VHH binders against q93235. Designs and how they scored, part 29

Target 1, 248 residues: q93235
Amino acid sequence: IFMKTLDPKVPRFYGKGTIIGVNPGVGYQPWLKERPDSTLIKYNLRDQKSYKAYLEQMKTYLTKYDSNATETRECGAGDSNDDLEKNPDALPCRFDLSVFDKGCSEKSDFGYKSGKPCVIISLNRLIGWRPTDYQENSVPEEVKDRYKAGSIAINCRGATNVDQEHIGKVTYMPSNGIDGRYYPYVFTKGYQQPIAMVKFDTIPRNKLVIVECRAYALNIEHDISSRLGMVYFEVMVEDKPVEEKKEL
Below, E stands for the ipSAE of ESMFold2; O stands for the ipSAE of OpenDDE; V2 stands for 0.75 times the mean of E and O plus 0.25 times the DockQ between their complexes.

## First folded at step 19 (VHH; framework vhh_5c3l_4)

Design c83 (at its last look DockQ between E and O 0.45; V2 from the best seeds 0.00; counts 0 for: pae E 5.8 > 2)
Fold by ESMFold2, look of step 19:
Structure c83 (fold): chain B 248 residues (1-248), chain A 123 residues (1-123)
Amino acid sequence: as target 1 above (248 residues)
Amino acid sequence: QVQLQESGGGLVQPGGSLRLSCAASGFTFSTYAMSWVRQAPGKGLEVVSDISSSGGSTYYADSVKGRFTISRDNAKNTLYLQMNSLKPEDTAVYYCAKLEVEPGSYWYSFDSRGPGTQVTVSS
C-alpha cells in the first residue's frame, strides 16, 4: 500500500516538513516503469515470461555499478567516503556487487526462478547525511543479532500478523545491511549509492504477502503514517499452470 | 548532460540584498523540483530552500525564512533566490541543486548541483 498523489511526476511521500526532508526515506527494486503506481511484485514460477520484466529492471538498475575505475576508488578496511565533504576532488568508494553472489545475482535470476525473490533496499540521497551508530546496549531488538557499527541494518517483516506468519525466512545481503562507508553523498561525481538486498527464502505460493522493511541507524526516524525510515511492498509468487504446453 | 550554473553572488554589507540565478540545461527543467543549498566555511551543506516543479510549493530553512524567496521561471529554465536582509551568518557558497524521484524510492533525492556562487556578507 502506498499513498497516491495528484501528479504521477512527484513522489508519493514527502520528507518531514519539507519536499525532501532530513530523514531518509527507503526505496526498493524491482520497480516496473510500466506500472509506476504499483508496489506489487507478482509472478508465476511456471512462467518465465511473468518475471522477465523484474529481471530486466534489476539488471538495468545495477548497470550503474559497471563504471570503470576512473570515477571511483577501491576502499579497503577502515576506508570510507568521510573525506568527501572536505576534499571535493576525492573519488567515492566503489560499491562491490559480489556480496550478492549468494543467490541474488544474475546467475540465479535474482532468486526469481527458484521462488526466492530478491529485493533491493536503498535510502534516498540526502546531502551530507551519514548513519549514526547505536550504542551496543541500545540496538533495536529486531536487528541486534546482525547489527554492526558503521552500517545501516535492514529488517523486513510481514505488515500484519498474518503476513508475518507467511513471510518465512529472510536472508539479508550483506547481513549487516547497507554499509555506511559509502556515506556521505555530497553531489560527488561517480557516486555509487550503497544498497542491500533481501531474499525471501520461504515465501508461500499463491498468497499475497505484504512486506514492511525498515532501515536502522540511530539517526533514522520511523513513522508509519509518513513512512519515514521504511518501505512497503507486496509479494505474490504464484505456482499455477500456464496456458503454454510443454513439448509433448 | 545536466548543467547548472549559478550567478549573482558577491560581497555585500549586512542588511543588503542579492539575487542569485541558476541557469539549467540538459534536462526538462519544468518537471523537476529544485533546491538551493549552501556551505559556510568549515561547515556542512545546509538546505536553504526548495521548490516544487510547478513552483506551487516552497520550503525555507528557519534561518532564512522571511528574508529569502525562492522562485523559478520554467519558460527560461531558471531558478532564483532573492536574498534580503543579509547577515554575516549567510556567508557561504550557494549551490543550485536538482532533485529527482529515484525509481522505486517514491522519495525525492538530491541528484546534482552546480559549481556554486560565493556570497560574502561582511562589513
Scores: ipSAE 0.570, ipTM 0.804, lowest interface PAE 1.6, mean pLDDT 86
Fold by OpenDDE, look of step 20:
Structure c83 (fold): chain B 248 residues (1-248), chain A 123 residues (1-123)
Amino acid sequence: as target 1 above (248 residues)
Amino acid sequence: QVQLQESGGGLVQPGGSLRLSCAASGFTFSTYAMSWVRQAPGKGLEVVSDISSSGGSTYYADSVKGRFTISRDNAKNTLYLQMNSLKPEDTAVYYCAKLEVEPGSYWYSFDSRGPGTQVTVSS
């Protein structure tokens, strides 16, 4: 079993040149603070208590999007956070969480109860960074069907051949990945970090699956050794009887 | 609450020097990497320099290499930027920024910044 460890205080990897780097990193949720050394998402379908912490973490994480209408603006298809660089009085675009309503919202317990857990995918906040679009003929094959210019496509696969056989069907919300309208990241009050969610629709029971998720844009480099442009975590959905702790 | 406050900015002639300071409070300063970023008029934010929590590693933008020096005093919770041989192109608002590892991520993010200090280089 391959498990990743994360130290919340020190990054595991450093970028080339700068401490933060010029290539975006990929992160995921839920990550439990009480288990900082674990990248494992493990719970039992028959035990609500077993996935409660993950639900709470997801809820907590998403509270940052509860913004006052005065701190953000509604952005249509033609709008973007580019205005933030040009106009200091511009408000950041409001992130729309409704894109996750099909099985990855709080109402659905983020898919955990149904055995189709959702994971949040994000990029680290690099100042001034924005995704560069692929040319139409240069889109990587693994995301070609879902790719949209202006977005950061996400693709998750099993880390090993065995994992790939087990990972099953994966749904991306939105299908195109992270909406690029929310870039660039700027130091402004009310900025909302764009995210996508990945739903594991047919992940097997009682098996550990190592997942690799990659972000795709022309200016995102992928390197396994340095973990550029990707993140690893493990998912295990158990379906086992809950052992009644005999209260001695 | 994280607080960052820049100081030391001002008007200086080309070739002059300034030393910026950033007073940090509300977090364990010594455990976080820090950065100086700047925004020139009509331009976006750019990283000027960054420094690891211990001060053992530093980075400089190509435009400021050899002229600027980033340092920190963890005992005083203060970040510094010594700026020598200043050029008109260095005119900008300078911000100190706290870097933080985002939960669930391998990498740093820019987490918070101060209100900034104006640096103007003009003859």
Scores: ipSAE 0.715, ipTM 0.859, lowest interface PAE 0.7, mean pLDDT 91
ESMFold2 (binder alone), look of step 19: mean pLDDT 82; pTM 0.832
OpenDDE, look of step 19: ipSAE 0.710; ipTM 0.861
ESMFold2, look of step 20: ipSAE 0.043; ipTM 0.479
ESMFold2 (binder alone), look of step 20: mean pLDDT 82; pTM 0.834

Design c84 (at its last look DockQ between E and O 0.57; V2 from the best seeds 0.00; counts 0 for: pae E 2.04 > 2)
Fold by ESMFold2, look of step 19:
Structure c84 (fold): chain B 248 residues (1-248), chain A 123 residues (1-123)
Amino acid sequence: as target 1 above (248 residues)
Amino acid sequence: QVQLQESGGGLVQPGGSLRLSCAASGFTFSTYAMSWVRQAPGKGLEVVSDISSSGGSTYYADSVKGRFTISRDNAKNTLYLQMNSLKPEDTAVYYCAKLEVEPGSTWYSFDSRGPGTQVTVSS
């Protein structure tokens, strides 16, 4: 297996601390390597070529869940990765992409064709970290109705008042967010990093929307200035006639 | 294929010194941040020290700050940990770990590690 070099133009040092940090960072997909300084997801509904790169990036990112049965195990009720650091013979839990089948899979072009683009939300891989539950009465209001103990809830909102006015309905997959059974991270080729997706069901046409997504567990700090526990990206779904290139 | 191989561990008396090395191959070493991670008997992994791809930025756990020095030689594809004033609490298997930038993020993630080298500090 080939591991490509990282693009040196991508910022690497961000968070609480100087390098890896102790608080999970939040990332998103699709992120286009050819535009490493941009967090913009922009395409025209009338031009399939304008979103093809996002579909290919989503597809490529998800290939890491093409697992061999000998590298992972099925995990049911009560199963988790909790003992993997101390038991090298244990197989990590398999992450099942079928949770995304309701509008955020390759079958549905990850929502792009219908103007309801899906975005993957992930946490960076830290050693020894696992989610800590909120007490029942302390669950933050924005995730209260979707929160499940043992999970990391995800919530996305407009970054400014105008963005919040425009962001519309957001569907979270899974609704509870990321299941904690995949923690802690362990060094193994079979490890499958858990993710969630968010689908922007009613995002307006021809308007730029700045999105802030946050991850929620008791031991995830949120700080706007250092962007702890959150990620920002912009979405613009256009609905415009396709322009012809004019010859010089 | 990414390969990391630690060396330089052994038995040392309290107050002594050791220098760990990690030989890297199968990837472009100079473009990745690296870490030393240790596991004491019966305990989980803990991060000891990190170093940026260029070597310009470093981090040390409080328990080793002032005693340990991380360094790298990108021409030799080698990561180092100089361990001075060793204490019995430093007894552990020490792993060389490769970091990567999580795609779509400005955050580092742990990626892989070597098989480790044993460091034992006792009389």
Scores: ipSAE 0.467, ipTM 0.758, lowest interface PAE 2.0, mean pLDDT 85
Fold by OpenDDE, look of step 19:
Structure c84 (fold): chain B 248 residues (1-248), chain A 123 residues (1-123)
Amino acid sequence: as target 1 above (248 residues)
Amino acid sequence: QVQLQESGGGLVQPGGSLRLSCAASGFTFSTYAMSWVRQAPGKGLEVVSDISSSGGSTYYADSVKGRFTISRDNAKNTLYLQMNSLKPEDTAVYYCAKLEVEPGSTWYSFDSRGPGTQVTVSS
């Protein structure tokens, strides 16, 4: 159990002489504020109350996309935030949440009810940072099948060999990862942080699975010790009878 | 609402000095790390310096090390950047930025900035 041993308010500093550094970190949701030291996503399929907090957290997190939508512009396939640094009057691209409609939307309870929980993956917001594309022949093997130039590929696996055996099928939404069109990150009022979701389609019941998710771009370094370019969390989907609280 | 307002920019000759200030409001200033970032003409945004919430830790870009000093007064909700030995290359709009821990991570994100203050270093 990777317990956040550190004050959530005090991030681990890694970088070439800066607090934030130049290499992206990876975040995940849902992370419950009421359990700041826990990276565990645990709920019982038979108990809706057990996953309600996770749903609410997901909803709350995603609300930001609606709240500032009027400060964004619709962007087509050829559009991007690339010119935001050059044009201060330009509106940032609106993030399309519909990409998560296949099982990771609010309508589907983000997969929790069905026992296929979805997790949001994000990168920390580094000013001016944008992903650098791999050359075609240099794409890491683990993401070759899904990698698209201009995107940040995500790959999640079990942290240990045992976890890898248990994690089961994982679906990425979108398949190519975080859409790079929304980069670079700039301080604009309507900026919408791009995200991806990971769906655990066949995660076992009543087993703890430690998950490692990595983000892939040429300029993203991976370091296990500092957790650069990656995030760890645990998932446990229980399938147990709900104990009736004996009314004392 | 988070508000940041930079001041202290201006025109200065090479070798000169400026002190930037950032007035913060709308959040508990003392609990957040802060940063100075700048954008030179035709260039992207870059981090100049950052400081921990307590002020106990400071960091500088290599280009400004030894010349710039970041500090803060939490009682006044103010962030400072002392800029000495200014160079033409330091010409940029300077922004004060609030940092926040990225949700579900142990890393900081840039959260908010001010409108910026222009610093021009020219002979």
Scores: ipSAE 0.702, ipTM 0.857, lowest interface PAE 0.7, mean pLDDT 91
ESMFold2 (binder alone), look of step 19: mean pLDDT 82; pTM 0.831

Design c85 (at its last look DockQ between E and O 0.18; V2 from the best seeds 0.00; counts 0 for: pae E 3.9 > 2, placed apart)
Fold by ESMFold2, look of step 19:
Structure c85 (fold): chain B 248 residues (1-248), chain A 123 residues (1-123)
Amino acid sequence: as target 1 above (248 residues)
Amino acid sequence: QVQLQESGGGLVQPGGSLRLSCAASGFTFSTYAMSWVRQAPGKGLEVVSDISSSGGSTYYADSVKGRFTISRDNAKNTLYLQMNSLKPEDTAVYYCAKLEVEYGDTWYSFDSRGPGTQVTVSS
């Protein structure tokens, strides 16, 4: 049965937060609580009100990274959250949003005002899970030129061949995806879930595009029928005159 | 305000049984999945079991499968863990946790945990 939070009608397509038998599920933002059954991101470039809710959802979601320094620590290359499983006084790695400053931050309205919307990609928080690496010669073709050992690569494509022709250029932030230093997830105060963003730089106007994004690590299984290791959402960026209602 | 209060822990011999309870208030209990999480001395937190909001689906860690049974009574806003065939390695503080869910993400709410209940399995 479907696991729920505050609203019993909220759909859930992936995984449970356990350490056994659950492959990481992939999530996305913005997802609007007002329309909990919808995975559609739709707005009109000429009507700022049509995308305001997505901006507010992105902003609200990202506030969780505003925690103070006493709950997190700086982590560099080669660091990880490994010590948290054994040391109750260890601090989790701080996730720095500055990687998104080039077009996927509040300053740029997360790309919505320019018709290049950004979407957050995340993995659900399985206690104790951490990514394992592909061997150099076994990296999947879709991420081969962006893959870095220790990371979880992200790739988005059109769900059908027609969608793939329409999706256009996608920019990944960071290019290598989600760095493994933020793993394992441990059940501790102050934990900061790592995320990536994808920016749709050349998505067409007035066309519905069905997007499939996948997360890549050796221990992330993909299954289309159960949507394992992947997420689907639809994007519709309109560029239409604002509708007018004529009086009488 | 979300409140969870665990009870029913104690000292038990190996092979014995114990039943934990968790009283919930401050939220609509029947719409949330719930979990038991434990912390053994000197170790991090470990998920023991979870249960769907209706009680129709359950999940167990390999270390407790076949010995522990999670259940809930939505009319009483209470979560239970029946622990049979207890072993010394089951010694831990046991916490009741509310599962938070959003599209494509789940996590255990740390801010809703109670003080926990101590289970000690020793001869």
Scores: ipSAE 0.243, ipTM 0.581, lowest interface PAE 3.9, mean pLDDT 82
Fold by OpenDDE, look of step 19:
Structure c85 (fold): chain B 248 residues (1-248), chain A 123 residues (1-123)
Amino acid sequence: as target 1 above (248 residues)
Amino acid sequence: QVQLQESGGGLVQPGGSLRLSCAASGFTFSTYAMSWVRQAPGKGLEVVSDISSSGGSTYYADSVKGRFTISRDNAKNTLYLQMNSLKPEDTAVYYCAKLEVEYGDTWYSFDSRGPGTQVTVSS
């Protein structure tokens, strides 16, 4: 998907004409700064150098959670950021990155080394926005098995029929998607954006796979034309011999 | 602490003009894209215009194209919105917003805004 090369400091999609707060956009990581026009995650399993930049990007992205940790509070299962709207002195909930320890942490090279790359999924920060829960009988079929009230379910599929055949098994961390406890977004220094990770467990080698990831809540509209509620990227995990560049 | 303060709002007749200003402090203004957003009564927040950190790229909502001009003075840490040919439908509270752009995100995130300035277009 050839996205218009805009200023690297400008998002590719602004949601033209979109009322902010109603329909969130979906983002992903890693996105390399040195390749701002590329939505392709491509690396060679046999070449550590080929995926180093992705690892660094992931690390860099996640560093923000450590950087402002002192401006957050620990939140239990019953806690949420709801109080932030009522109490300006309230600290936002600290995001728990340990939920990614099963194959999508830094220790596991975010799955890249093992050929099971992880991708971060996030929603853009909309002022005052929070997910609305589906009724039990209205949960979309594609996320019904993983959906939890209070969360934003994520589902990734191949963009085309061919891609769907190739994408293989996908694991979501956490399974329920983005934890809704961290909503609503408010203008506070310590706010930590909740994220989920998608792990491609059985993505084929040496094949380009176009991936579509959608976020699911009652108040998230999916529109392909505006790309609201969804994001596209490509993944190619190569498994090829590394040609030793003879240093002439 | 990031601080944004809008000014320049007011009451104008249809066809009139206003120039909004936003004074920014508490961050390196020149390194961030900025946006004007507005909220009309009973409506959600709408992006009116945005501008890259360098000013090299701009965006306008379709509803304001040709009428509004976004600009910035990085030396003064100030964002501007020239609004010409104002219409009643432009009536809203206008906010200056700091954009957080994370590489890999396809959409803007707003991490700060000012208290807003009221713009009323009425006969």
Scores: ipSAE 0.067, ipTM 0.531, lowest interface PAE 3.0, mean pLDDT 87
ESMFold2 (binder alone), look of step 19: mean pLDDT 82; pTM 0.828

Design c86 (at its last look DockQ between E and O 0.39; V2 from the best seeds 0.00; counts 0 for: pae E 3.0 > 2)
Fold by ESMFold2, look of step 19:
Structure c86 (fold): chain B 248 residues (1-248), chain A 123 residues (1-123)
Amino acid sequence: as target 1 above (248 residues)
Amino acid sequence: QVQLQESGGGLVQPGGSLRLSCAASGFTFSTYEMSWVRQAPGKGLEVVSDISSSGGSTYYADSVKGRFTISRDNAKNTLYLQMNSLKPEDTAVYYCAKLEVEYGSTWYSFDSRGPGTQVTVSS
């Protein structure tokens, strides 16, 4: 199923003076096509219709990970996509969604019904890019306890001091972030872009929280002005009586 | 489906010029950003140049700035690369690539490419 391409007016970020750049950008889901200029995730716990679109967007986005034995291979510990640059017949590693089964899968409505919404975090596909590891003594404090060599760690915080006080507990799936085995991307047919999810376990009700998420690898630069290595979105989980606007 | 077909490659002497073309079909060409990427013998892929969907914004790798010019004709669904002052290090297979902002993403990604056209710069 192919959806309409992105509206040219939808905000997109460039690398440093280029369309795509050398430094990965960070993206998120759910992003609703009917509100393309908005980064707001807002819904009312008491109104299932208010989050239905986010569930459908998450489901649609994740359909690209349906298994395809012809175009992908199973990868276990120690396997990676390193061979893709040298071997045109090599199959890319299959990305397994089961890592999200603890509260960020369709069975749990991706956390929306329980007021613990999940957000997908991804990096754009650069040709030939792969993460470079921090040395143990140089891992940033924000991710030190969750960092694993070979992975891209994710950390989300409140964008302002007020948001930091409100963001609450965040669960990262996987805890060490995006697995580097799925890199590099080199136009391989069947490629499955790796992702992580963040679950907002204790986000307050009826308060807007501006969230900043960053991706961490030695070769990911962070720059607030150009939004390199990071993404912003807003979350508003309401718990309000349903207003009467449905009679016609 | 998406089809990209490069042409205009060939053998040229150092200092010479070539103009590459890429015919696009199977998608709405005028709404997508495009790129030229190349692969020298035994080397990895290198992004040569990018162009916005309207043609108003361009990017060039440092190795080709001032010598190469990317352009597009949205009425003809064609991407171009004018290559002047060619050097032996420009020898590569050149690919036309379609960029995509993944549905619901805020950044551009590489999506697909054509089969490529060979450019050889030697005497």
Scores: ipSAE 0.353, ipTM 0.693, lowest interface PAE 3.0, mean pLDDT 85
Fold by OpenDDE, look of step 19:
Structure c86 (fold): chain B 248 residues (1-248), chain A 123 residues (1-123)
Amino acid sequence: as target 1 above (248 residues)
Amino acid sequence: QVQLQESGGGLVQPGGSLRLSCAASGFTFSTYEMSWVRQAPGKGLEVVSDISSSGGSTYYADSVKGRFTISRDNAKNTLYLQMNSLKPEDTAVYYCAKLEVEYGSTWYSFDSRGPGTQVTVSS
């Protein structure tokens, strides 16, 4: 359900109170531009043509990390984008895409060819927003096993009971979710939006699965009605013979 | 390089009017949605209004509905905000912001903004 659209082809929502920085929205890729009204990821394992558009979309999306790489700096484990607010000359941290090499990289066709499709999860860029850590004893149960302070945990589940039964094993890359080092978002050239990927390892064939992905930080509110802190999409991996169009 | 520069801010009395302008350069202005955001002292950034690339669709925060009008001139690469019936609570730094269309999300991201222009509404 799209809340508002300026462009009829582009759904929009600013969140609660339209205050920037209060609560982020969650987005996903691939979302095909040629089908802007569809949140369905559907392809046939036996038909490479059927998932080509998704691959291209994923590639296109990730190209942005290469395009502005020269305007970034390498950041180690102790580094973060915290300095961006204090130092206008500071370069933003370069996002490391290698974290997706285990099955969700371009080399692996983002898992689509193997029937284990990967989906990118992101938060919209809110000016000055950064995740707030849970206290150790207050981490939600559904992400407790993967949560790391300084990160935004992601959890995806079936939207309904039936979907939950079908969604199967899900792998998160990285396991702890979106790396918080890349926050806060600031208006600076070269800023790279941190992302995580979700891999559907055992999603059933020829079944539609409605997926709900939630982002977890202390300052992320979840609201189903407004879709705050979460995103819905559908996945259908078909395994069917490709009907040869008899050239008539 | 994307450049945005706001102008038109100032001091006005309650009930007064201001017209803000934003000069845009370094990108194809006509292809992007634009927004006015503001930040009051001690408060977070608030989306005031946004406008589609063509100008055919607009959004207003509830707090400014009926009082503010967003418009754009794509030929001039300029975004406008007409502010009428100004209130003290409208006091803030106003920023022009470039919105990024992200397919796969119902949420827009802010790509760039200008340095801002101060609007002060005081008796």
Scores: ipSAE 0.265, ipTM 0.661, lowest interface PAE 1.9, mean pLDDT 88
ESMFold2 (binder alone), look of step 19: mean pLDDT 81; pTM 0.813

